VH-VL binders against Uncharacterized protein mtre-1 (mtre-1). Designs and how they scored, part 27

Target 1, 142 residues: Uncharacterized protein mtre-1 (mtre-1), of Caenorhabditis elegans (q09347)
Amino acid sequence: YHQYRELKCSTPTNSIRGGPDRAECHLVLKAEELETGRPVPTGLGCWQEDHDGEEREYCDIVCPKSHTVFISYIDQGHRACFNFITYQVEKRNDEHVLWRSGKCLNSTVNYRIGCKFDDPFETQFKSDNEIFAHLRARARRV
Below, E stands for the ipSAE of ESMFold2; O stands for the ipSAE of OpenDDE; V2 stands for 0.75 times the mean of E and O plus 0.25 times the DockQ between their complexes.

## First folded at step 18 (VH-VL; framework fv_umesolerbart)

Design w3 (from n1 with heavy chain R98K Y101W F103Y A109Y I112Y; at its last look DockQ between E and O 0.04; V2 from the best seeds 0.00; counts 0 for: pae O 4.7 > 2, placed apart)
Fold by OpenDDE, look of step 18:
Structure w3 (fold): chain C 142 residues (1-142), chain A 123 residues (1-123), chain B 107 residues (1-107)
Amino acid sequence: as target 1 above (142 residues)
Amino acid sequence: EVQLVESGGDLVQPGGSLRLSCAASGFTFSDYAMNWVRQAPGKGLEWVSFISGYGSYIYYADSVKGRFTISRDNAKKSLYLQMTSLRAEDTAVYYCAKESWDYSTDSYYFDYWGQGTLVTVSS
Amino acid sequence: EIVMTQSPATLSVSPGERATLSCRASQSVSSYLAWYQQKPGQAPRRLIYGASTRATGIPARFSGSGSGTEFTLTISSLQSEDFAIYYCQQHNNWPFTFGGGTKVEIK
């Protein structure tokens, strides 16, 4: 079973390199990779943490209990976001998050993410509202 | 006034090593990404390497990856290119180029170039 | 890599005439396209950035247009000092890549 996500992070100038402005991200839930999807309300799902003295922004990609999470797409040739350097998908307990750091925090970047499950995703959440409630409870954008 | 002055170009044998330098002045060096661009005799321009203001982000052309190392010393306002395992095809004038970002258009370009330094690789 | 193709390779134009130089990208580079001028024995000089913005000090006769994959540099009325090689370069993707250049020569 597959689910897809799109994490859209935007700066006012749509810079593909680190700029002066912090990007704002929002998550889009998708059943199919290339569908329009359902946007998560703004202000949900992302938070900031300090990691060994470096600021990171974490975003829940809503793929709990997924056995496989992969990034299917990122803007090619990006100048601020580099895999394993300034961003990465990370498993935390049964959940998956995508963190960004450094100049990637101040850059426009779009991720397409795929999640694979052993069971239908719909068995975990009854509705999008339930997902949103989960995100509100778990993490809130500051 | 912005100035970029390359140095270090020389004649070397294949397999040899050479270190180029670029001395910058007239701007806050650490605020800007720097690039090396080379031009073989009678040929076009080829981007070689990029380094961000504080060296956190570095990129190389595939043709030089693993052989060339870009670095900078912001205190000395200097850009460097350590070249190893030099090949005949590395023969070129090497330019250091300052990159600029226009905020209003979110556009990037090499706004200043040095005069270049000639590297000749020949047996 | 994004391949930048410039045409024509050589453009013969008389002084006072209009010169139109083309630059094509193998994939979209948005508006992250710059034009440079290079005269013999000199380093390249910035002309246009962001596809259509003239750099400081560049005469109004130089103009850039285009987005995505098709770009044009226009010299409305060629002056004697304009005979040179012109390069386009994309700043959108790694690796940065230049076009092969267009030599503008006197007819």
Scores: ipSAE 0.045, ipTM 0.632, lowest interface PAE 4.7, mean pLDDT 92
Fold by ESMFold2, look of step 18:
Structure w3 (fold): chain C 142 residues (1-142), chain A 123 residues (1-123), chain B 107 residues (1-107)
Amino acid sequence: as target 1 above (142 residues)
Amino acid sequence: EVQLVESGGDLVQPGGSLRLSCAASGFTFSDYAMNWVRQAPGKGLEWVSFISGYGSYIYYADSVKGRFTISRDNAKKSLYLQMTSLRAEDTAVYYCAKESWDYSTDSYYFDYWGQGTLVTVSS
Amino acid sequence: EIVMTQSPATLSVSPGERATLSCRASQSVSSYLAWYQQKPGQAPRRLIYGASTRATGIPARFSGSGSGTEFTLTISSLQSEDFAIYYCQQHNNWPFTFGGGTKVEIK
């Protein structure tokens, strides 16, 4: 069973180059790869943590109990997001999050993500409102 | 090595349509943003449009917004510019340009340009 | 949009002399500034990026400086093949505007 996600991060001016402005991200939920998807409100499900003195912003990508999460591609306006250096998908308990750091925090970027499950996604969440409530609960600082 | 070849330039009437193509080779096409730049006869360079490596980010100069559509086909390593509602002021040589970016200096430029294709809009 | 203004429009200089070309931005573009050379009948060629870094294969006589709103391209010892029009371009944000160009004429 497959689900798809886009994580879209944009600076306030929609700038495609680096600068002082921190990007804000929103998740797009997709059951099928080709569909437009269902947008999650900007900033929902994202929070900041310090990791060894470096700020990271984590976003829940809503792939609970997924056995496989992959990024099919990254589309960057400002090329500052590098796997394992300034971003990574990380498993926390039964959930998956994507973190960004460094110059990637100020980058306009689109992540295309696939999630594979043993059971249908609908067994985890019955509605989008339930997903949004879950995401509101993930925030750590805001 | 790296090569960009534009095609599709033609003589068209005002209000007409035209589709430009740019064939790319010698680099991983999907890794790079692509741009169209035009130059009217005897005039300077004018940036026309930008498309990111997978098309998530697309921008246009105000002078062409709503009339031109940039697109790319990464499987065919091709960049396109669909032009509609053409005007005399669109008469120019159209170049495709490959963007280069250096992480260590956080710097950009167009490192390779095609030789251009001429679009003439005249009665 | 960010307006790029180049001066002078035309610069006449003898081979072996120094040429200095100026580019001014209407607002800060940090160091997101590139220079290109265009000879008659040819496509533009990359020269300098990041305001001051020479692109691969560009001779050392070309140098760039500046940040923010004021930028300079210097050709320290002009060669006969340096006759061309030079354009600056900002990459800070779209639209990625070019300056109007400086034509360097070799006597």
Scores: ipSAE 0.227, ipTM 0.739, lowest interface PAE 4.7, mean pLDDT 87
ESMFold2 (binder alone), look of step 18: mean pLDDT 93; pTM 0.944

Design w4 (from s29 with heavy chain S53G, light chain N93R; at its last look DockQ between E and O 0.04; V2 from the best seeds 0.00; counts 0 for: pae E 8.2 > 2, placed apart)
Fold by OpenDDE, look of step 18:
Structure w4 (fold): chain C 142 residues (1-142), chain A 123 residues (1-123), chain B 107 residues (1-107)
Amino acid sequence: as target 1 above (142 residues)
Amino acid sequence: EVQLVESGGDLVQPGGSLRLSCAASGFTFSDYEMNWVRQAPGKGLEWVSFISGYGSYIYYADSVKGRFTISRDNAKKSLYLQMTSLRAEDTAVYYCARESYDFSTDSYAFDIWGQGTLVTVSS
Amino acid sequence: EIVMTQSPATLSVSPGERATLSCRASQSVSSYLAWYQQKPGQAPRRLIYGASTRATGIPARFSGSGSGTEFTLTISSLQSEDFAIYYCQQHNRWPFTFGGGTKVEIK
């Protein structure tokens, strides 16, 4: 079983180099990788943490209990977001998050993420509202 | 017509228990997040508890955490609040409130309220 | 928790006058701010959501503005039925919190 996600982070100037403005991200839920998908309310599911003196923003990608999570796409030619440097997918317990740091926080960037499951995703969430409620627990909207 | 109707309010002694009910009608109950909000006599509104559409996610105010339990039966279109270890400060009119989300404005609100049911905790 | 502070606690206004109610959040709630009206013996009623969107059936004299930490509910011309208590409420973070309310009374 599989699900796909799109994390869309945007700055007012659409900067891919890291500008003065913090990007605002929102998640899109997809059953198929290339479908339009269902948008999650903006700001839900993301929060800030300090990691060894560096600010990171974490976003729940809503792939709990997934055994395989992968980034299938990131905007090409990006100048601020680099895998393992200023962003990464991380497993925390049974959940998966994508964190960003540094100039990536202030950059416009789009991710496509794939998640594989042993059981149907619907067994974990019966509706999108359930997902939204889950994400609201983590939301630190500014 | 969309409607919420609370029931179960009563006079109870401190330390007692009480179960409130909220009957929903006129909408698909499971599609909506539900909340309890209370109002002490002559005081303001206080959010008490939240439950998601299928009950997977629940939140409580610190003032009631560990004492109150929110639940729902979507087949019966009913919301419940099991209250235990009741205190005098729990005396209030308890409202059930439907929470709605508007995608166009990216905002939430309690758009439907019941008439409330009075819970009085007194020795 | 996010503390919501409403001012003034009581606002005395004559019919036909403009009423301005303030709601301040201890930290940003973005636009996740709703206003409710409550009349004696009645349940609250949603007036404004998303800080500035008027709910269905709410008269045009009601308007909301603001974002972040400062919000305002305005009644452009107070009508007799508008004398009530008004509450603001944030939906940004748990726990949800209400302001203390502003009682709009007749001068």
Scores: ipSAE 0.025, ipTM 0.699, lowest interface PAE 4.4, mean pLDDT 92
Fold by ESMFold2, look of step 18:
Structure w4 (fold): chain C 142 residues (1-142), chain A 123 residues (1-123), chain B 107 residues (1-107)
Amino acid sequence: as target 1 above (142 residues)
Amino acid sequence: EVQLVESGGDLVQPGGSLRLSCAASGFTFSDYEMNWVRQAPGKGLEWVSFISGYGSYIYYADSVKGRFTISRDNAKKSLYLQMTSLRAEDTAVYYCARESYDFSTDSYAFDIWGQGTLVTVSS
Amino acid sequence: EIVMTQSPATLSVSPGERATLSCRASQSVSSYLAWYQQKPGQAPRRLIYGASTRATGIPARFSGSGSGTEFTLTISSLQSEDFAIYYCQQHNRWPFTFGGGTKVEIK
């Protein structure tokens, strides 16, 4: 079973190579790869952590219990976001998050993400409101 | 093995149109930003246009804005420059260039160039 | 637009001698500067990027230095194949402007 996500991050000036302003990200939920999808409120499900002295921003991509998560491509201007260096998908418990660091934090960039499950995604969330509640609860705990 | 080949240069009258093509081979085309650079006969290099790897970000030199359109087709590994309202000043060899980035030094350059295609605009 | 000014326009140098080429930016480009070599009838070739890093396959006699607004390309012990035109280019902001070039000629 497949679900798709787009994580859209933009700065106020659409800076593509970094700059003074932090990008704000929002997730787009897609049941089919080519649909427009359903946006999650900007910033919901994202938080900051220090990782060995490096600032990182993590965003929940809403693929819980997924056995396979992949980034099909990353859309950026001047490359500032590099897999395993300034971004990566990481598994935490039964959830998957995407983190960004360095110049990628201050860059306009879009990720297209696929998630594969053993069971239909709808068995975990019956509606988008349940997804938003899950994300609000995570933000409160983190 | 890594190669860029331009085509489509021709003799054209002022006000005319041409479409230049650049065929890429030997590398993953969608991973690279691409540029057009031109050189008038006996003159220096002039940057013309930029397109990001998936085409979402496009920039032009002021001298060509509104007349030239850069595009790419990643499935065909091809870069294009649609030129309209051509002027004598557009006479040049047109190069396509691959933009490289070195993460360790945070630095850019045009590392692969085609051999160029000549555009001549004359009456 | 950042204006890149190269000097001298023409440099006459004997083989085996040192050539020093200058490139100046109208405002800071940090270290986002590349150098290219172009021989007659050929496409440019990348020499230096990041102001001072030699590209793969470029001989050690080529070196670059500088940051901000003032940059230098040095060719130690000039070889016969080094007689060409050299361009600097900034990659700091659009448009990615080139300098006017320095032609290195045999004396």
Scores: ipSAE 0.023, ipTM 0.662, lowest interface PAE 8.2, mean pLDDT 87
ESMFold2 (binder alone), look of step 18: mean pLDDT 93; pTM 0.945

Design w5 (from n1 with heavy chain A33S F50Y; at its last look DockQ between E and O 0.22; V2 from the best seeds 0.00; counts 0 for: pae E 4.8 > 2, placed apart)
Fold by ESMFold2, look of step 18:
Structure w5 (fold): chain C 142 residues (1-142), chain A 123 residues (1-123), chain B 107 residues (1-107)
Amino acid sequence: as target 1 above (142 residues)
Amino acid sequence: EVQLVESGGDLVQPGGSLRLSCAASGFTFSDYSMNWVRQAPGKGLEWVSYISGYGSYIYYADSVKGRFTISRDNAKKSLYLQMTSLRAEDTAVYYCARESYDFSTDSYAFDIWGQGTLVTVSS
Amino acid sequence: EIVMTQSPATLSVSPGERATLSCRASQSVSSYLAWYQQKPGQAPRRLIYGASTRATGIPARFSGSGSGTEFTLTISSLQSEDFAIYYCQQHNNWPFTFGGGTKVEIK
């Protein structure tokens, strides 16, 4: 069973290169790779952590219990996002997150992500409202 | 050999339409952002439009916004510029250009250019 | 829009002499600046990117400097093949504007 995600990040002024402003990201939920999809509110499900002195922004990509997560492509305005250097998909328990760091934090970028499951995704969330509630609850963790 | 070849330039009347093509070879086309740049006879270079490797990000110069549409077909390794509502000031040689990025210096340039195709807008 | 202003419009230089070309941005472009050479009837050729990094195959006599809003291209000993038009271009943000060009011609 496949699900797809786009994680779309853009700066507040729609600049694509440089500058001090962090990009803000929103997730797009897709059952089929080429559909338009269902957008998640910008910023929902994302948070910041320090990792070895470097700031990272993590975003939940909503692929819980997925056995395989892959990035099928990355489409960048500012080409400062590199796998294993300034971004990566990371598994945390049953969840998958994408983190960005360095100049990738200020970059306009689109990630196309695929997730493979043993069971249909709908067995975990019955509606988008359940997904949004899950993401809001994550953002409230102190 | 890395190469870009433009085609589709023609003589058209004001208000007319024209589609330019750019055929890419010798490199992985989808890895690169692509641009159109034009140069009026005897004048300087003017950036026209940009498209990211998979088309998520598209930008236009104000002078062409709403009249020109950039697109790409990664399976055909081709870049396109659909032009409508053409004006005399759109008369130029149109170049397609590949954007390169150097991670070590965090720097960009247009490293590969086609030879250009001439568009003439005249009554 | 970031306006790129090149000066002078025309620079007359004797072979073997130094040429200095100026490019000014209307707002900071950091080091997101490239230089191109164009000869009549030809497409532009990349010379410098990142304000100061020479592209592969570009002779050492070409050098670039600057950051922010003020940039220079220097040709330390002009050769006969260097008489051409030179353009700067900013890559900081769309529109990715070019300067008006500097024609380098034989004095």
Scores: ipSAE 0.235, ipTM 0.749, lowest interface PAE 4.8, mean pLDDT 88
Fold by OpenDDE, look of step 18:
Structure w5 (fold): chain C 142 residues (1-142), chain A 123 residues (1-123), chain B 107 residues (1-107)
Amino acid sequence: as target 1 above (142 residues)
Amino acid sequence: EVQLVESGGDLVQPGGSLRLSCAASGFTFSDYSMNWVRQAPGKGLEWVSYISGYGSYIYYADSVKGRFTISRDNAKKSLYLQMTSLRAEDTAVYYCARESYDFSTDSYAFDIWGQGTLVTVSS
Amino acid sequence: EIVMTQSPATLSVSPGERATLSCRASQSVSSYLAWYQQKPGQAPRRLIYGASTRATGIPARFSGSGSGTEFTLTISSLQSEDFAIYYCQQHNNWPFTFGGGTKVEIK
């Protein structure tokens, strides 16, 4: 069973190398990889943490209990957003998050993310509103 | 000596296909992102495509997207540009260009260029 | 895309004189701006990167300045070998874009 996500992060100048402005991200939920998808309300699902003295922004990608999470596509991220360097998908308990750091925080980048499950994703959440509630309870954008 | 040498330029008809190659020498090829840049006769420079060191990131100009495919073989230290559905406006000298990064200045540039190979699309 | 506009299109300068070339970006490219020189029948050559850093082997008479949307390439005292076309190019956004070029010719 598969689910797909888009994490869309944008800066005012659409910079790919990191400008002066912090990117604003929002998540799009998809059942199919190339569909338009359902946007998560703004201001939900992302938060900041300090990791060994470095600021990171974490975003929940809403793939709980997924056994496999992968980034299928990234655009405009190669100049500031590098896998395992300034961003990474990370499993925390049963949840998965994507963190960004460094100049990637101030860069325009879009991620396509795939999640694989043992059971239908719909068994975890009955509705998008339930997902949104989950994200609200988990974290809010600071 | 650091060097890039393009090849494969030819005369082709509209709608035709052509594959360009760029042979790199004198440096660790996989450490560098590579680009194709073209220049129509008597015109300016136009960026065509980009590929990262290991091919993880690829980008195209809108003018060639869906028609051109950039690839690389790091073992052979070679860069390629597969061109399809060629148009008259694709006529140009095609340059292979290495992109370098300077950590001290946090800046990029095309620091090494080949001498180019001419692609002519004409009926 | 970010449009890079160079001016003037043609600059006529006498040997020994100062040449000032302008490059404007339609939106900020920070300092991710490079300058290239191209002579007839030759490939472009990198002159300046990071808006103001002179590449190795480039004479001191070449200098770059600016940030954001306005950039300048200056040749303090034009030499005979400097007559060429100069291009600016931004590395800040996809797609990468070049200016239209400034042809520096002998007056």
Scores: ipSAE 0.029, ipTM 0.692, lowest interface PAE 3.8, mean pLDDT 92
ESMFold2 (binder alone), look of step 18: mean pLDDT 93; pTM 0.947

## First folded at step 21 (VH-VL; framework fv_umesolerbart)

Design x1 (from w1 with heavy chain Y54S Y57T; at its last look DockQ between E and O 0.57; V2 from the best seeds 0.00; counts 0 for: pae E 8.0 > 2)
Fold by ESMFold2, look of step 21:
Structure x1 (fold): chain C 142 residues (1-142), chain A 123 residues (1-123), chain B 107 residues (1-107)
Amino acid sequence: as target 1 above (142 residues)
Amino acid sequence: EVQLVESGGDLVQPGGSLRLSCAASGFTFSDYDMNWVRQAPGKGLEWVSFISGSGSTIYYADSVKGRFTISRDNAKKSLYLQMTSLRAEDTAVYYCARESYDFSTDSYAFDIWGQGTLVTVSS
Amino acid sequence: EIVMTQSPATLSVSPGERATLSCRASQSVSSYLAWYQQKPGQAPRRLIYGASTRATGIPARFSGSGSGTEFTLTISSLQSEDFAIYYCQQHNNWPFTFGGGTKVEIK
């Protein structure tokens, strides 16, 4: 079973190589890779942490208990976001989060993400309202 | 020896189509963002189109959007520009250019250019 | 779109003299500014990137300066091979626009 995500991050001026403004991200939920999808409110499910003195922004990509998560595509114009250096998908318990750091924090970038499950995703969330409630609970910690 | 070689420039009537190619050699092609730049006779440089190393991001100048299609084949180390609905204003030498990023200085430039291929759109 | 304006359009200079070329951006491009040289019948050649970093193999008489919206290319002692057209280009955001060029010609 598959679910797809886009994580869309943009700055006010659509800067692709960093700049003064922090990008804001929103998640787009997709059952099929090419559909338009269902947007999550901007900023919901994202938070900041320090990692060994480096600021990171983490975003929950809503793939709980997924056995395989992969980034199939990165749309960033020019590379301010480098895998394993300024972004990566990280597993935390049964959740998957994408973090960004460095110039990637201040750059317009879209991630296309695939998640593979043993069971249909709908067995975990019956509606988008349940997904939003999950993400609100995370936002209260940040 | 790092090299870009364009081909496919020709004389074409208005409304016609033409496909330009750019063959890359001497470097890992998929690591580099690529661009097309054109120069009308006696005029300055005009950026035309961009494609990222993976092919994931594509952008066009407004003057060519909807008429030109940039693409790349990383296995063949080739960059393409499919041109349709050609106009007299598209007459130019077309260059392919490699964009480099220098991590130590955090700087960008088109560091390698092809020799150019001439496209003439005339009745 | 970020508009790049070069001045002067033409600069007449004798060999051995100093040439100063200006490039202005319509909005800040930070230091994401490159300079290119183009001789008749040839492709452009990269001279300067990051506003001030000289590319490998470019003679020390070429120098760049500036940041934000105002940039300068200086050729400290013009040689006969330096008579060409010079373009600036911003790399801050697409479209990656060029200036209109400055022709440096023999006085």
Scores: ipSAE 0.012, ipTM 0.613, lowest interface PAE 8.0, mean pLDDT 87
Fold by OpenDDE, look of step 21:
Structure x1 (fold): chain C 142 residues (1-142), chain A 123 residues (1-123), chain B 107 residues (1-107)
Amino acid sequence: as target 1 above (142 residues)
Amino acid sequence: EVQLVESGGDLVQPGGSLRLSCAASGFTFSDYDMNWVRQAPGKGLEWVSFISGSGSTIYYADSVKGRFTISRDNAKKSLYLQMTSLRAEDTAVYYCARESYDFSTDSYAFDIWGQGTLVTVSS
Amino acid sequence: EIVMTQSPATLSVSPGERATLSCRASQSVSSYLAWYQQKPGQAPRRLIYGASTRATGIPARFSGSGSGTEFTLTISSLQSEDFAIYYCQQHNNWPFTFGGGTKVEIK
């Protein structure tokens, strides 16, 4: 079983390079990679953390208990956005998050993420509203 | 020597199709984002299309979106522009341009340009 | 799209004189601004990138300044080989956009 996610991050001016403005991200839930999908309300599920003196922004990609998570596409804006260096999908407990740092924080960029499961994803949440509630409870964007 | 060489420019009728090629040499082609830029006779420069080093990211100018297709073959060190539904306003010299990134200054530029190839769309 | 406006359209300058070219962006492009020189029958050539960094091989008489929405290319003492058209271009937003160009001609 598989699901797809799109994390859409944009600065106020839609700048694709680093700048003074932070990008705001929102998640799109998809059954198929190239479908339009279902948007998650903006401002949910993302938070900031300090990692060894470097600021990171984490976003829940809503792929709990996934055994395989991969980035299928990135419309990379800033050249200095490197996988594992300034962004990465990370597993925390049974959940998966995507974090960004450095120049990736202030760049307009979209991620497509694939998640594979042993069981249908629909068995984990009864509705999108439950997903939204989960994201609200977890963290809100500052 | 780092070099880009365009080819494929021709005279075509409106509604016609044409495929441009750009051959790269002297550098690791897959490490660089590539662009097409065109210039109508006696006019300024117009960005046409972008393709990332891996080919996974592509962008088009609105003027060509839905009609032009950019692609690359990193094994052949070649950049392509498939043009369809050509219009008179597509008449231009088409340049392939390498986009470089300087980490020390955090800046971008088209640092290498081909000599250009002329596309003429006329009945 | 970000509109890049260059002024003046044509600049008449005598050899040895200072030439100042302006480039304005309709919104901030930070320092992601490049300048190119184009001579008749030739492809453009990179002069300045990052708004103020001179490319390798470019004479010291060329300099770039500015950030955000206002940029300037300066030729401190115009040489005969400098008569050409100069374009600014932003790398900050899709689509990439060029200015209309400034033609530097002999006075």
Scores: ipSAE 0.526, ipTM 0.859, lowest interface PAE 1.0, mean pLDDT 94
ESMFold2 (binder alone), look of step 21: mean pLDDT 93; pTM 0.945

